# VHH binders against Riboflavin biosynthesis protein PYRD, chloroplastic (PYRD), part 12

Target 1, 366 residues: Riboflavin biosynthesis protein PYRD, chloroplastic (PYRD), of Zea mays (Maize) (b6trh4)
Amino acid sequence: PRLAAGALSGRCQAQAAGDLDDAHYMRRCVELARKAAGHTSPNPMVGCVIVRDGRVVGEGFHPKAGQPHAEVFALRDAGNLAENATAYVSLEPCNHYGRTPPCTEALINAKVKEVVVGMTDPNPIVASKGIEKLQGAGISVRVGVEEALCRKLNEAYIHRMLTGKAFATLRATLSMNGIITNQIGKGADQSGGYYSQLMKEYDGVIISSDLAKMSALPLSREAGTNQPLCIIIAQGESSRLHIPSLSQEHASRAIVLADSPVTVEPAGVEVAVFRQIDLESILQLLAQRGLCSVLVDFREAGESFASLLNDFQEDKLVQKVVVEVLPFWLASDGLSNLAFGGSQSFPLKNLELRDVNGSVLLEGYV

## First folded at step 1 (VHH)

Design p6 (framework vhh_podentamig1)
Fold by ESMFold2-Fast, scan of step 1:
Structure p6 (fold): chain B 366 residues (1-366), chain A 120 residues (1-120)
Amino acid sequence: as target 1 above (366 residues)
Amino acid sequence: EVQLVESGGGLVQPGRSLTLSCAASGFTFSSYAYGWYRQAPGKQRELVAAITSGSTLYADSVKGRFTISRDNAKNSIYLQMNSLRPEDTALYYCAAKRGSYYKPSSYDYWGQGTQVTVSS
């Protein structure tokens, strides 16, 4: 067992001519893929880098559902220099007919020498089929470079593929003494703020009808944003719901999920009426509509909205929590806390914290 | 009008089995979550077992001994109780709810209860 681990790590593939290793090119694929954040659902985010003789000769990413895949753009960028090159791709190249040519065929036709894959396709029906196709054509394939980073990039896509439900993140704001607040931190919803960034990244945001009536609908201030669908939960509402911050031209940016018939102003907002509004049904509906990710924004939320989040840990309905702690000690006339989620206490995984303009942002996996 | 009616309670010896049933009427049975709660004299009402369309939940004290099931065709919920102990003695309630099912205050409808007594 002497030096066994050091010997293995020291034998990681070296790059010629002073170029960086496989990990560097795979990280570049992830950077490219992130340029499309918020635009690709129901498709994954994918980046591709083509390297020949220690030099990047092509780059590409999947910009939007319906557009060509990352491999196609990278191959176009490389032209004839793709021949005998190595292609790095963050997700296994597709072998699916109907998106022709399939990325596997494009790579084979370009005569690439080797393909380095970050992660295999999460769909078990097609997993490794693209890799097998490439290998059958005489192309060397290596898998698993920066796999954890590539999986994190597409965690919502993977979750939807495996469960048929949208990936859900719970967002809440607390005071230093644990009191739920309807505020968000100073600058959080402005350009560069964490909330603005979340609105760019998430496909949808679930909010209470009270928040929709009192405040501007959640929007990203980031440049190039594909704004999230605002899913408004209307439980116990009167026959009319007015959303003062929404114009008729933007009515398609919101949907109302109600437990009774309701007329929404402005006209043109879709209304879906259910016997029972529960989080599982919402997440299945959103996945069916092509959304991979949704943020549950816990503001202006009453008992009915809180009930959507009961047992979210046991029912596996929420995958991630984002809790902002404001630098305030709030007065309270009662205990007000996030006492839903599970019948038993549970730990959060991969807990991260950061300073967001004087507030603390805590992020963890359920 | 929603109605839940429990049956199957009685006096049983320790180590024996008993099956409780809950007949539901007046609503679309398959759209609700269901729970079994119990309350012993001088104690608070506690969750025993719960069932939704896709999951089950059990109190630690009964895990491995009790099984909750539902029959959508018969509009019925069952609690199969094996290896009964004297501390299982309680009034058992059937409850129905939309959404979450583990908090007593969150249930929409409750039955009248059925008494289970475990004694020699």
Scores: ipSAE 0.000, ipTM 0.092, lowest interface PAE 25.0, mean pLDDT 83

Design p7 (framework vhh_podentamig1)
Fold by ESMFold2-Fast, scan of step 1:
Order: structure tokens, then C-alpha cells, then sequence
Structure p7 (fold): chain B 366 residues (1-366), chain A 120 residues (1-120)
């Protein structure tokens, strides 16, 4: 009968509706986590949502390294309503036993009935330990809701954990006829522009000394930004380097990596001298300093700066490219297209495009 | 049982350097994350520097001056302190926690502490 057929169909539809609710709450966890963009390194971005009877009763995110985890804030927000509720969390809850209870114990003590996890811990030694702890306490655990989105949120954190190097993204600007330019799209570095947004998201930005001499140092105009560290590459410089856009008060905004001794103005800018500057050593140094992500900004790039990117795909030093295509055709008489040295062609993965104020922004993985 | 023993503290003049050492025993050294905390008289204990897996974290007050490192072969943690200031005067503690998630902010095991006094 229709009731029997409707019951089977209704059971399948109810399961699909539950899966849609899971995706909705997990996306909300990611939105909460993004509020801390640029503030959490070397820690991951994490969000948590507590749901009871189809209603959000608690929300939290990890705001900064050294502060409580997302689960702690969400549980505080929910109070007694956490009991017999479902907790959604974008990253596996920690099973770390410190002076205070780990997030797994906090969830157990709050008597949640179920935990829905976006992705497991990226460290294979500890992966699933938090999930096993929760299951051992009688809590139902489901894993992998919006997993791709949760991994993308923390791609730099994951990369640093697995390699000991900062996640590197190459940013370049092209004309419509494929000529690399030192330009950036109109409004890109203003509030709401894609470059301003990148400066909020990335822990550091690598620029040429020529760009530092002639332009304002990269910064975000977004509210609440923890400004990126500006890593200035000084190859073949004379004994003095002046950064006119940087005040002595803000000298800690920049570091100079040089191949010979150099005196930097303003005073107070850190200088590190290398016998030879190479991208791998830079990325290891930045990871050791607690940076998870760095943008390599390919503007005012001479031959020496360009050579840092030779064989970047073969050496696995660059993970992502962000290419802006400007809506104009450049005269190419006497101009040649830039090419990076490499023995093999390679495809870009997961290529995405979007319109950014009349320019096309292309993002792809190496 | 887990034991952490700090050494290297002492009286130093402003602008000088000092290296603290922490010797760990009673467990598998590589299975733990480590940090340095300090406590001045009448103040809360604060995080100075930490190693979480492959990552390091520094307090804003010491960033650029202090360096944390580990030597797995010697089961030891170090804190290299450069350009010392009078406000760095405190009892310094070594702390260890099991390596469960690589991003914990709390510590399970503590040493007895080593006194660092920076004065002229």
C-alpha cells in the first residue's frame, strides 16, 4: 500500500534531509572558523556548533593560538542545552591530556549524544584517537561531513604539519594576451578587493626588494586583520636598503633576507644573511617561525627573484597559483613572456575562476 | 614516571644571553610536545615558547629574542634567550604534554623551575 511505499520512501528522504542538515551545520562551523583567518597560526582554524532539536544552541571558534579551542567556546555558549545535543566540529576534537581536560573530555562531561566531525587530525600518528575516545565513552561519531571544505580551510596547516615547510602560493598578473605584468587590478588592494583579502588570510608575503623600494608594503585593508609579515628578498643589493613606506615604529612588519650584508632603513628591521638564497630554505625558516602560509607576490621581479621559482613544481615548493588576468591587450613589440625553468609540463588541479571587479582571477593547485 | 629537570638559570646583566636546558626522562621523548613558561612574583604563569609537533610558538614579549629547540638524541629542550631585559626576571618552567593533536595549549607535566634574574 501507499503507506508502506511512503514509509520506505519517507525513511530514505529523512536520511537525505539529515545529511543536508549536517552539511548546513558543518558549513556554519567553517564560517565561524574563518572569523579567525590570519590569527591562528601555527594552530588550525576550527569552528564548532552545538545543535539540539534542530536548533543551534551554541557556537564557537578558535580565535588565536594560546586561547581556548572552538569546542570550549561552543559548550560555554550552550550551557545545559549541550546535554543530549549534537556537536559539529570542523576538525577532530583533541585528545590531548593537559592541565585542563582535552576537548574530547569536555564533550563527554557535557554529555553530548553525538559528534559530527569534518576531517580527522592530519597527523597520522594521532589521527582517529579523539574519535576513538568519544566512541569509547558511548558518544556516536560521524566523520567526513563537508570534508573537502574542511581540508581546504586548513590546507596550509596540513601542509606545514606534513612537510615542515610553509604552504606557498604564487601570485602573478597577466594581460589578456599572456604577458606577465607588474600591475594589479583596479581596486584589488582596497577594502573588499581580492589582494586585500589575501593579505588578511596569509601569514606572510614574499616580495622583491624592488617592489619594497617603490611601492607601499603589502597589507590588508580588511577589518580585524593580523597583517602579514613582509619577507623582502635582497639579492645583489648595495650595502644599504631603504624601505620608504615603512616607519621605525612598524619595523617588525618586515624581515630582509639578503645574500650579502646590508643596512636597512628604517632601523629595527631584522636582516638574515644567506650565502645563497633558495626558496626551500626560506619556507623552512618561515615554518620554524610559526608561519603556516606565504604568498609569493610576483611583481617587480628581476631575474634573481624569478630564479627562486625555477623548478618550483618539480621540487614541490609551491602548492597553489593565483593568477589575475587583466581585461586588456598589451602591445608585445620587444616584450617576451616570462617562463620558469623546468624539465616537464604539468597540469593545474581543481582550477577555479571568478570575476574580480572586471578582471578574471584563476586559482589552481600545482 | 615523567620527570623534567631545568638548568641554566642565574643572574645576568641586561642585554646579555642565557641558555636554559630541560632534561626529560621516564617516557618516550619523541611522543611529547614541549614548552617553556615563566612566572614572576605576584603574576600569573605565562607561556614563553612552545614546540607543537613541527611548529614553534612564541609570546609577543619574547618573539625575535628567544628561540626554543629540541634535541631528540639527548632527550633535551632548550631556550636560547638573547637581549635579556629586567622584565624577563622570573622562575622558568619546562612543561611537557602527550602528542595527541599537535595544537594543545595546556601542559600535563611540569619541572621544578629555574630562576632567571636580569639586573645590573
Amino acid sequence: as target 1 above (366 residues)
Amino acid sequence: EVQLVESGGGLVQPGRSLTLSCAASGFTFSSYDYGWYRQAPGKQRELVAAIYGGSTLYADSVKGRFTISRDNAKNSIYLQMNSLRPEDTALYYCAAEPHYSLWGTEYDYWGQGTQVTVSS
Scores: ipSAE 0.000, ipTM 0.135, lowest interface PAE 18.4, mean pLDDT 82

Design p8 (framework vhh_podentamig1)
Fold by ESMFold2-Fast, scan of step 1:
Structure p8 (fold): chain B 366 residues (1-366), chain A 120 residues (1-120)
Amino acid sequence: as target 1 above (366 residues)
Amino acid sequence: EVQLVESGGGLVQPGRSLTLSCAASGLTFSSYAYGWYRQAPGKQRELVAAISSGSTLYADSVKGRFTISRDNAKNSIYLQMNSLRPEDTALYYCAATPFGSYILSEYDYWGQGTQVTVSS
């Protein structure tokens, strides 16, 4: 009975996990957690809501690594009203002693009556330990309320925890007749646009050196953004690479991964040289640097850049695709395509569609 | 407690030769790739030469003039520099990475550097 909701069949788990009120409060936890999008890596995004007598008495979220957890902020907000209250939290409370006491101790000390958990810790070694600690202290625990939504919130964190690699999303733009284009939709990179939102959410963005030379580097126009690390892939470059849109002040926002020695202008840009550049190694490097998520932006990309994506489905290197379809019928030689995912065709899962200023945005899982 | 210690730098005249050495300790030497980087004042740090177990890589500016080698028995890396030019003047760093052919600036183990000055 460690995980009452998780011990039941799928149908019984759904019924036991939540009524309409539980789902409402758990969705609020996810909304709170999203306020920290782009700021928490390598930690997960977490929100917490304290409820007493059918009303919210405390709210909190984890704002960034090194700062208190969502439960601590929510308990501070609730004060003495946390006693005999129900705490909703999108991720299992930690039961590990670090620089501060674990969140399980904070909940126990506040004399919370019940804890409702969205998802268990993705690390199998520590999964259920926080739940067991709370139950041992006489606190009722229910698990699995809005579990799918809570897992989607932290999909990159979960992936990094289980694989040691950054979660990779492939972004590409096509015309209505399936032709690869180096453009993005009108307004997409402006405030409120989907591309601007992606730059706020992702820890890093991988681009070709040709895109870096020809266009402004990817950035978010959203307020409060922690800008993504721009990873520039320099394959077959000459000894000098000029990035005209990057100022020396912002040089630390970019890194160049090269297959030969290169001097980068402006000064201050980090350069790492590989005998052979491959996507798996890049994703491991990014995870070691504390990045959970990376967007592979397929623009101004030649055959060498495309080769990084060969067999990405079979090798499990790309988890998600975001394809924008522009409302244009383009003329071409008919030879351009995105045929590099695997040796066999494969279906995409959980396909979602959005209308974005006249373009169609398609989002699916590999 | 990984340590990389460079030696062999100094002042030389154009056209002369110099050999740099890098002694590695606190790691399993054969499991790492090694590189020589250099940095002139006000310039970016750049790769000069790299060596893994089976291959070498050279910057175009030094190809044919510099030779990188390793001695697994002594846990040491060498850079033989021939036909030195004034533009070779820089602080030279030894670096190690656990990822085979990778040479990573931020997460690699680095020595403190040895100064090479080529001047008349």
Scores: ipSAE 0.000, ipTM 0.110, lowest interface PAE 21.0, mean pLDDT 82

Design p9 (framework vhh_podentamig1)
Fold by ESMFold2-Fast, scan of step 1:
Structure p9 (fold): chain B 366 residues (1-366), chain A 120 residues (1-120)
Amino acid sequence: as target 1 above (366 residues)
Amino acid sequence: EVQLVESGGGLVQPGRSLTLSCAASGFTFSRYAYGWYRQAPGKQRELVAAISGGSTLYADSVKGRFTISRDNAKNSIYLQMNSLRPEDTALYYCAARESYGIPLTDYDYWGQGTQVTVSS
């Protein structure tokens, strides 16, 4: 909250506009953080802006795991101008030692006057510890500016921290008459398309073995992409699986999760065999490997693949759905529906829609 | 550093049993998948049994005859081999890889091997 020093000047238009300035700078932190989309897992996306006398004097974001945090880059950018400045940061500064010193110490050593925090650390063991450390050093702290935006930025990181599982989004395509199809919209997987953007943002993508055999593996066409891990679900009889779109030098881009022994071509693709393949075990495995987010891509999906999604709402395994509606009315030949046997009906929350090159993209939370 | 040490190999007559042991050190035992590979002279190395968590896998040639098990308190895995055949003669290797499931290939750590000879 605002302290006595701000109240001493009385009523002032500049003070009344301070909340708008806070929102402006916090939104800038989120914009900076988004530059690292797809690169930071298992760490969160974080941006920091340092402001002095109503001017931005430093900016930074966390570019990838193992590199300095947003606060460190912003402080380096500001130099001596950080002294007596206000630091805006989208996530509570860390207060524990890891590969680098705590960001709380960096802010204290730079002698910042105030820190404005978007959201507190989602880990309840460490939540508010960074804030308490800053306050103990005489730094003013305000929390909750653009909190909803900051939480949305890191929804996958928050989910992984609280559950030990990767954040899962279900992607499917419908015709205008409600028929689930194996298509995606024209241009969706090209540069600037929504699917290409999803491949840049998500750490992994779960696909059927049939999709892997028949189509190029999902990838982003966006510049600077850290390509998602392709998790291929192999359920069935074949002892040999050929992925024609994957070269041996890129074998590490895919893993195969199978319910029986399988030899994969090209050589070098990791294969993990399970007694029973279930979505919960997959999401725990991916979280352990450092993935925060996965897209479940519902294309060329047989009954076995569809069964992974049974009771996904009741079991809290899927957090979000992305449904593309194609501008076509399809004939009844060769049609199929998602199999969610046993699931209760439920409403979707926070629905958003947008036009994506003539198709309608619907996004909602489970 | 991960180390795997096999023991229990030897000469055994057809139809008899033998138990191999693999002692693991230098890591958190429970986070790893373990496999038993064998290699006969002039042949490629093959996976015969594997274990990860509560799941097990066996090659068709040994299914019903071999049993893989683990003792988490002793950081050891075992291969119980029943109804041994001359075709089971090979150098047996213990292998490990950090994994939740059972990898079929690309194990990261290997023991030096223990010789099993099945002969009358």
Scores: ipSAE 0.000, ipTM 0.313, lowest interface PAE 14.5, mean pLDDT 83

## First folded at step 3 (VHH)

Design a10 (from c1 with L100F T105E; framework vhh_5c3l_4)
Fold by ESMFold2-Fast, scan of step 3:
Structure a10 (fold): chain B 366 residues (1-366), chain A 121 residues (1-121)
Amino acid sequence: as target 1 above (366 residues)
Amino acid sequence: QVQLQESGGGLVQPGGSLRLSCAASGFTFSSYAMSWVRQAPGKGLEVVSDISSGGGSTTYADSVKGRFTISRDNAKNTLYLQMNSLKPEDTAVYYCAKDFGYSSEPYFDYRGPGTQVTVSS
């Protein structure tokens, strides 16, 4: 027998193995949290995994605002095996009463030995208070495992918490030669399509009144979807707006934001009138209504709708862009281009590309 | 939507008492837990006390435990903080707030304008 060759020292190898286990369990927390996508706003998505002697003994996630937190479900699942175990949680455990008792008390009462936290609470009032409470009770706490992944999971929740505005993603479709189109790629709005999945994930979708008049309102075909609120921007509408694809029974699925009084058919659709419609005011209103995320769907968008997006990078109103590129070269001029982001060019960050049923989907941060 | 208005602050000598009030509107007060939060000059925000929606359960920061009492009147949509045995280190702007942690409101929207408490010899 001989000692291991070509490896880090025994201590460095042991530390690396422990870091990999932490990352594995934290990624499992994020996977669990994603099961509640579209259902948790205005609350964050949170997952929790309880581990004892290298084995998962409990799992949980936060399914919906008003229901128990991830830690509560994970502790119930683990039962007595939670004692002297390690709890992994993607977001700092709460140390205050919301609609449910503090998760710090639940963890303390279960006598867990250690808590591993993905990210601290983004709210500066409560940040680190849950950690301090656990440490005061004799529980070891480590923070920052897979922090970037945990922050990405809750980017809309974090943005709303810090700015008071909904996280806005601009969605547009282009031809290969850069011409904006009013089309969605083949199968995109069917079950399994990227647009259907976006409609499941986003709390709301902002559309032009022209799109609402001539096309079916956006919805998800995914099972178990909490359908997004359709926010219809009615600029320059005279006195009546007819939405032929919406029944009176589903009037609550839409809201009309208008710059003057307008009567909407079907009856029962809420109308909010602004003296001046601007994107910042819209995003503040939606955040106040409990929406963390909205998709700005750039279809059938005239100059008025496009003007809402003027200087969106400089004004920090759009955080993310999702651009679908169709495999077509158009022979004619398009209705507009996407040159309204600011007076100067800017790079997109963390650019991701994927094939979506023959189209290319580009996702990047502003 | 959510509106919170604090009152009852002022200047008091060490060992004195003050009672803070917070009038709440724009939400179903009886359905939400409420908190008192403070910010001392040059310091970060500190959660002082929490109370459950029905008033049956309370928590306190170690710095105020035994000296402060949180309470609520759901019929009047009002939150209270009784502060006894005040110390110079209790000097801060005090805010009432809704839904901390898994907060349903943006940071800037879920606390009132605050009420100043100054404890000075």
Scores: ipSAE 0.013, ipTM 0.450, lowest interface PAE 8.8, mean pLDDT 85

Design a11 (from c1 with T105W; framework vhh_5c3l_4)
Fold by ESMFold2-Fast, scan of step 3:
Parts: structure tokens; C-alpha cells; sequence
Structure a11 (fold): chain B 366 residues (1-366), chain A 121 residues (1-121)
């Protein structure tokens, strides 16, 4: 049985060797791109791998807005070995002049023989232009290797590009019997915890004013994190809002979106006043400010905060939900459930689950 | 309905003492672990101390060990925190919390409104 199993495995691998090579290098591009998680907005996360004679000779990723693109770092790493090599890149190379020459020009000048692209640029105005330029220079181009993985990597960037709104994920914590809780699981907000990872990955987090008054503002404990902007929703607030966990030195970590004039302590926190607060306007404002992704953190949330999430499915305002289920059965004081989102029931797509230190984390797409 | 109400906070000089109390109602107090949790200005919540339902087991944060003592009176539905040798670093709002998860996995399904403790000269 051992010999039969070993022989079968070898045969199956041999049949798909070429496809496995492409997938392998494209997955490596995605791994490289993820090193910049939380740092690139409003730009996409991109990784690039240069391969020559079956060997990786260069790697690179786009580390943050304003820095060179993944292709530039990968080509620099490869040096002369880039000539006649294959470049794998998770997103179509740019074909526009900015502060640096386009990545298409860099690839052409390095004399690569082939470019393998994970996904085409989501902007319809520029889609395929980079590919066409490379082909016009005599470079072979193949598109769509690990496309689903590459699209998932940049789902927030794609959403913002197509809609002009930030990608919104709803996060909530429930008991085993479906009661909304204001706690998060043990260790979730510590280094390695799922909440700490979300704070590293998301550009912003939308919270209630009650959460801001009572608890520390959300932050990541992960090393090298660019902390999320805390968007505090102040509906029906009195004339003063005190955020005790925020110092004046770090006032720029938060903004307050209010439906009436409010004075925020500490001083220096930006306040935007709206006649009517609605989720669509918030998501448009955040996208305009350069945020691709926001987490709507449903804690210490009253009826006004919950009303922002009415019809989020029909209005296409929330793209993803992340629900943590704690291993507790709680007594109920009336209706305390997530009964908003749509006038009709709807299925979640691509549901994933995992154990997070004794809690169950459920992730699904709207 | 569950209610928790803290009292005993105030202004005290470094080296001084305060005794906090928490009056509990609306649940079987003797059946649940209880905790004291604090939030200092500009900082996150810290679990200060925890006591088992019967009072036979207690834990303390390293920052308060040897200075603070948690206790409870199940006949009076009251939780206490005796705070000695107070330091400026102890300045915080102190919350009484009902704990379903015990000390090894604290889960606070109810917290009081808090009582302010200020340690300053």
C-alpha cells in the first residue's frame, strides 16, 4: 500500500507539472503581496516573481502607496537574470506614467520573454492596455493563473475601483444561542488573534460612539502594522464626546462622523457633521479619502447604529460578514440578534469556518 | 434584570488606600465569578482581579499583586476591592463585572457604569 500510494502520487503530479509550476509561482506572488497588507491603500497589493530555467531569480512586492511597484523590486532583485526570463505578477502591469516609469516599460527594458498575469486591471478604462503593450513589444503574455486567489487578495481595491465606495465587512460576536455580545473572544485582540489580524488588514474600522467611550479604540498588536483609522459614528450625541483611550498626540487615529455639532476630547480629532448619517455616504467619503476597506464592528451598538445596516444586502453596502460565535449560552433580555441586512432572506457565499482559540469564526460573502 | 453598581472611588494621595464596593442584583450572585476591570486614561481595559463564585480562589494582575485584595459577601450580594499603597498608575475608572468564564477565560456578560479612582498629589 505504501508503494502503490507513492507511485500514484508521482503519476498525478507528473500529469499536471506545467500547471503546478504556474500556480506555484503565482501563489508565491500572492504571499509576497500580503507582506504589505494594510500599507498599500489606495493602491492594490501586488507581488512579482521572476523565473529563469525553473528557478526563482527575483522577487518583489509593492510595499506602500508612493513606493515602486512589485515588478520594479523583482527586476532589481533578478538583475541580468531577468533577460529571457518569465515574470509572474498577480495584477496586470501598469501602463501609465506617474512618479516612476510604467511597469510595462521596466519589463520591456529588462528583456523578459514572457509575463504571466493573475488578473487584468479592474479599471475598465485601463484594462488590457498593459497586456497589449507587452504583446506589442514581442513579449508573450498569459492571463488568469490563480485568478480567483488574485481577485480575493485585492477584493477591496476592486470594489472601490468599480463602485467608488469602500469594501465593507460586518463583524459581530454572538453566543451559541444567537445573542449579540459586546465581547470578543479570548486572545482575539492580542498578537496572533483574528481581531488583531483584521486591524492589520483593514484600512479603517467603523465603531459606535458608545464603544469609543467605554473601551480602548481598536488596534492591531501585529508587528509593523499601519493602524486602521477609527471612524466613530456619533448619532444623537450631546454637545461633548470624550474618548478616554485616545491621547491628543494620537488624535489623528480617529475621526468622528456626527449628525449634530459635537466637541470631541481629546482636541485635534476631526469631526464631520452630516444632516443625515447613512452607510452609503460614509463608504463614499472613506473611499474618497483613500480607504479601500473598512470593518463595521458591531459592538456596544444601539438601534441608530443598527439602522445604518438596514437593507445592506439589497443596497450592496456590505460585501462580507465575519461572525464570531462564543462558547456560551446567554440569557436574553428581548430581541438581541442580527435581524437587519435585507427585507428578504439571502444565502452567504463561500462560507469558511475556523477555530479561533475556542471560539468559532465564520466568514461569508453577501 | 442584572444590575451592577460600583461605589467608593475618589481622589487619594499616592500611598493612600480606597475600598471599592459593587452592589449586585437581578441574578444569583453566589453562582458566578466576579471581576474588577479598570481603564486608565489613554489605555485599554485591564482585568485587575477575579474571584470565584464561592470566594475560595482569587487572581490578580501583576501590577496590583500584594497591594489589592478582592473579596465578596454572598449574603449581601456585594463585591469588594481593597486598594492599598496606591500609585499614580492606578488612576482609572474601575468596573465591576459579572464573569461567566472564570479566571482562565474571562467573559463579562454585564459590567457596571464604573467608579473613578484618581491617585494624585
Amino acid sequence: as target 1 above (366 residues)
Amino acid sequence: QVQLQESGGGLVQPGGSLRLSCAASGFTFSSYAMSWVRQAPGKGLEVVSDISSGGGSTTYADSVKGRFTISRDNAKNTLYLQMNSLKPEDTAVYYCAKDLGYSSWPYFDYRGPGTQVTVSS
Scores: ipSAE 0.000, ipTM 0.356, lowest interface PAE 14.6, mean pLDDT 85

Design a20 (from c1 with K98R D99E L100V; framework vhh_5c3l_4)
Fold by ESMFold2-Fast, scan of step 3:
Structure a20 (fold): chain B 366 residues (1-366), chain A 121 residues (1-121)
Amino acid sequence: as target 1 above (366 residues)
Amino acid sequence: QVQLQESGGGLVQPGGSLRLSCAASGFTFSSYAMSWVRQAPGKGLEVVSDISSGGGSTTYADSVKGRFTISRDNAKNTLYLQMNSLKPEDTAVYYCAREVGYSSTPYFDYRGPGTQVTVSS
C-alpha cells in the first residue's frame, strides 16, 4: 500500500474540499427541512438541495403530510439545471410511497449524476432500496454526510417507525435547590422562549387536568405554528371538567383521556374513557392518530399523573428529558422532587445545557 | 371528506379468481399512491400491493407476486385488485388505503371499511 506522495496529497486535499462542500449543502438541507417543524407528522422533515458546478440551482423541503416530497420541489425549482447536477437530500429518497411518483424515478428522469444522502430509511427491512434503485440507473450515491444531524432532525419519526409509539420528552421546572415548581421561567412561553419553541416542534403535549383548569392550554407564540394537540389526563375527576381557556370553536385543540365518565366544558372536546390509563397505551394511541412526538409537561401534576412516569426508563417510554432550573432557592412545605423513572438510578446521555433568560435549560437522553 | 369504499369480495374456491374495486371520493385521487392491505383472522395487517399516483410503479408482497395485479383508473377515481389462483391463506378482510408515507415505509391516513374474501371449498 505505498503510493506516490504528490499524487496522494493532491487527492487528499481535493477530497477534503469536497467533504466540506458536502457538509455545507447537507446542513442547508437540514435548515430547509426545519422550516416545516411541527407540520410534517407522521412524515419526516426532509430538505433537498441541487448543486451544479458549485452553485445551488434548486432547493426544496417537504412542507406537510400529503404534499410533495423535498426532492420534487427541488427538481421543479432547478428545472433543466438538474441534468448532470448533484442532489443532496437529508433522508434516503422514496422508492414508491407517498403522494407523488417515487422520488427515485423523479431523480432518474431529471438525469442527476450524483445523489448525496444524509441518512438511510430507518426501517431496516427496506433500508437502501432507494439507493439501490438510483445506483442501478447509473447514478453515483454517497451516504452518511452529516448523518448525526440528519438523525437528530428526525429522532421522533425514527422512534415511531421502529416502535409504533410516539417519541416522548419529559419537561419539568426545578428551583436551584431541586424543588419542583409549577411555574416556567420568565419569557419561556413568549415568542423566542424555549417553551414556545417546544410547542412549535412537538405534535402533542400531555398535561394534567389540574393544569388545564388553572392555566391557558399550552401553545406556541412562534409564527407559522401548527399548534400541538393538548392531551389532558383526567384521573379521579368529578363528573364535570371545565377548561376555561378553551372555546367551543377550538374544542378540537384538546382531547381528554379519563379513567371515569366526565362531561367536558366546552362542548365538542373529544373524551376517551379508559379502564386504566397508562403511558404506553397513550403513546400507542397518539402514534395511531399520526403523532410522532409528545411533550409530557410536568406542571400542576399530582401523584396519579406522576405514576404514569413510574419506571419510564425500564419501560423505554420516555426518550428525552428537558429540565429548566430557575435561579431561585425556594422554601418548601415538604419535599417535591422527580423521584420516578426507574427503581434504580440511571445516567443521562448527550447532556446539553444552555442559558434561557437567566435560567439553565438541561437536555439529555434516557 | 375523504371516503374509500371497497366491493367485490365473497366466497370462492381455491384456484378461483376475484376482482376487488375501491371507489374513492373527497380528495384528488390522481395525486396519491394507493394500497391494498389485508388482515387475516388472528394476524396483523399485511400490505398486499401498492401503486403510484400515475400507475407507473407497482409493488407486491412476496405472498401474492404473480397471482395478484393492482391497477387504477384515475378518471373514475377507482382502485382495483385482480386476484387469481386464490389460496386458503388469502382469506382476509381486504382494505383500500391511501398512502402518505415517506421513504420506503408505508403510512396510511385513510382506509375503507373493508371487504371480506373467503377462500374455502
Scores: ipSAE 0.012, ipTM 0.438, lowest interface PAE 8.5, mean pLDDT 85

Design a21 (framework vhh_5c3l_4)
Fold by ESMFold2-Fast, scan of step 3:
Structure a21 (fold): chain B 366 residues (1-366), chain A 122 residues (1-122)
Amino acid sequence: as target 1 above (366 residues)
Amino acid sequence: QVQLQESGGGLVQPGGSLRLSCAASGFTFSSYAMSWVRQAPGKGLEVVSDISSGGGSTTYADSVKGRFTISRDNAKNTLYLQMNSLKPEDTAVYYCAKDLGYSSTGPYFDYRGPGTQVTVSS
């Protein structure tokens, strides 16, 4: 019968208490990893927790590219208590000898008895090799605890690894009657606001030259932020571009992408001239610069900026959309809506909504 | 995903000729300017030649001008480099690159292929 077919993938060996403990420690790994949000690109965010006799004896996370991995910090924290302990790690331990020894070797040398892995390495060439190394050394390995949470933590890293492009999220604001607005909700860009949080989480933000001329450059108000690179799209601009909000401090964290030579005032901003400006080339360039994630901020955006997004679904250039709906009904003198994205209609997946200070924030995957 | 596969390299004597090819996929080839770039042992990256999206405009580094010819076949998604009168200093790994643009920090290229080795030696 049907139950016979279910036996091919069914297990039913999980213990309720053990499953709850595993989930608890894996969620702790993710909490630790999140402390490094915005600081790790092009590397993933990783956390590690070492447990012995039902107690946490070591914790660690990967704080920044070039620094030791989460497993190394957790093992140092645990010391001799790592022996015969269980290590929880949100991402499969590395198994390659690079500038530092592999994390698999560190775990083996510490004589841990078991490793619980949130998700396997997204690179199919190396996936499971770390797990196999640990098993070959007599260490028990279990995989897939809180896998969805662990994948969501590193969705941009995974996307860049698999495609060679930055993970792109489209952000826009609408009125209740679907009219595009260049405002963001009250408090959104202040500490604790959703936009401030996005600026902390994303490696870069893509904005129109018109927005850059009219408004302060996007930045996070969150403590400990590594501010995003501001990517200014200058299509059809005259030979001189004035961005009065751009200070010397901001100039070093901004780049202007132009379709013709342009002089930016104030001086000090890098200008890259493209033979042809399109979203795919932008995302590849940003990945080459070490960015895993970018937010495409649709404000003060004309037809030229909108054309970058025309077929984003079919071309797989945008992975996620974040739409804020303001509690206003706006007068319109014409059609002003988000009609781009694909030649066919398409559904959004894993739709989430939340109240953000009286506005509705909608988040969905393409 | 952008894929670029170079071929046609090899060992050749000074004064000889080689024809390099690059098979492109994963993007609209006819919409992008393309370049050949090379890296000699112990040296940085050098742009050898570039060609416009339609093939109507070409440029060459002074070191190869008059000896090399860049061309493309948009129907076949293929880029070519005809190399004549080869010199020992042309010894390098040659990469096919999608031209993303340029800035003060340098040229931006998408060269994901393994390259093709050209060795000019007796």
Scores: ipSAE 0.000, ipTM 0.347, lowest interface PAE 11.7, mean pLDDT 84

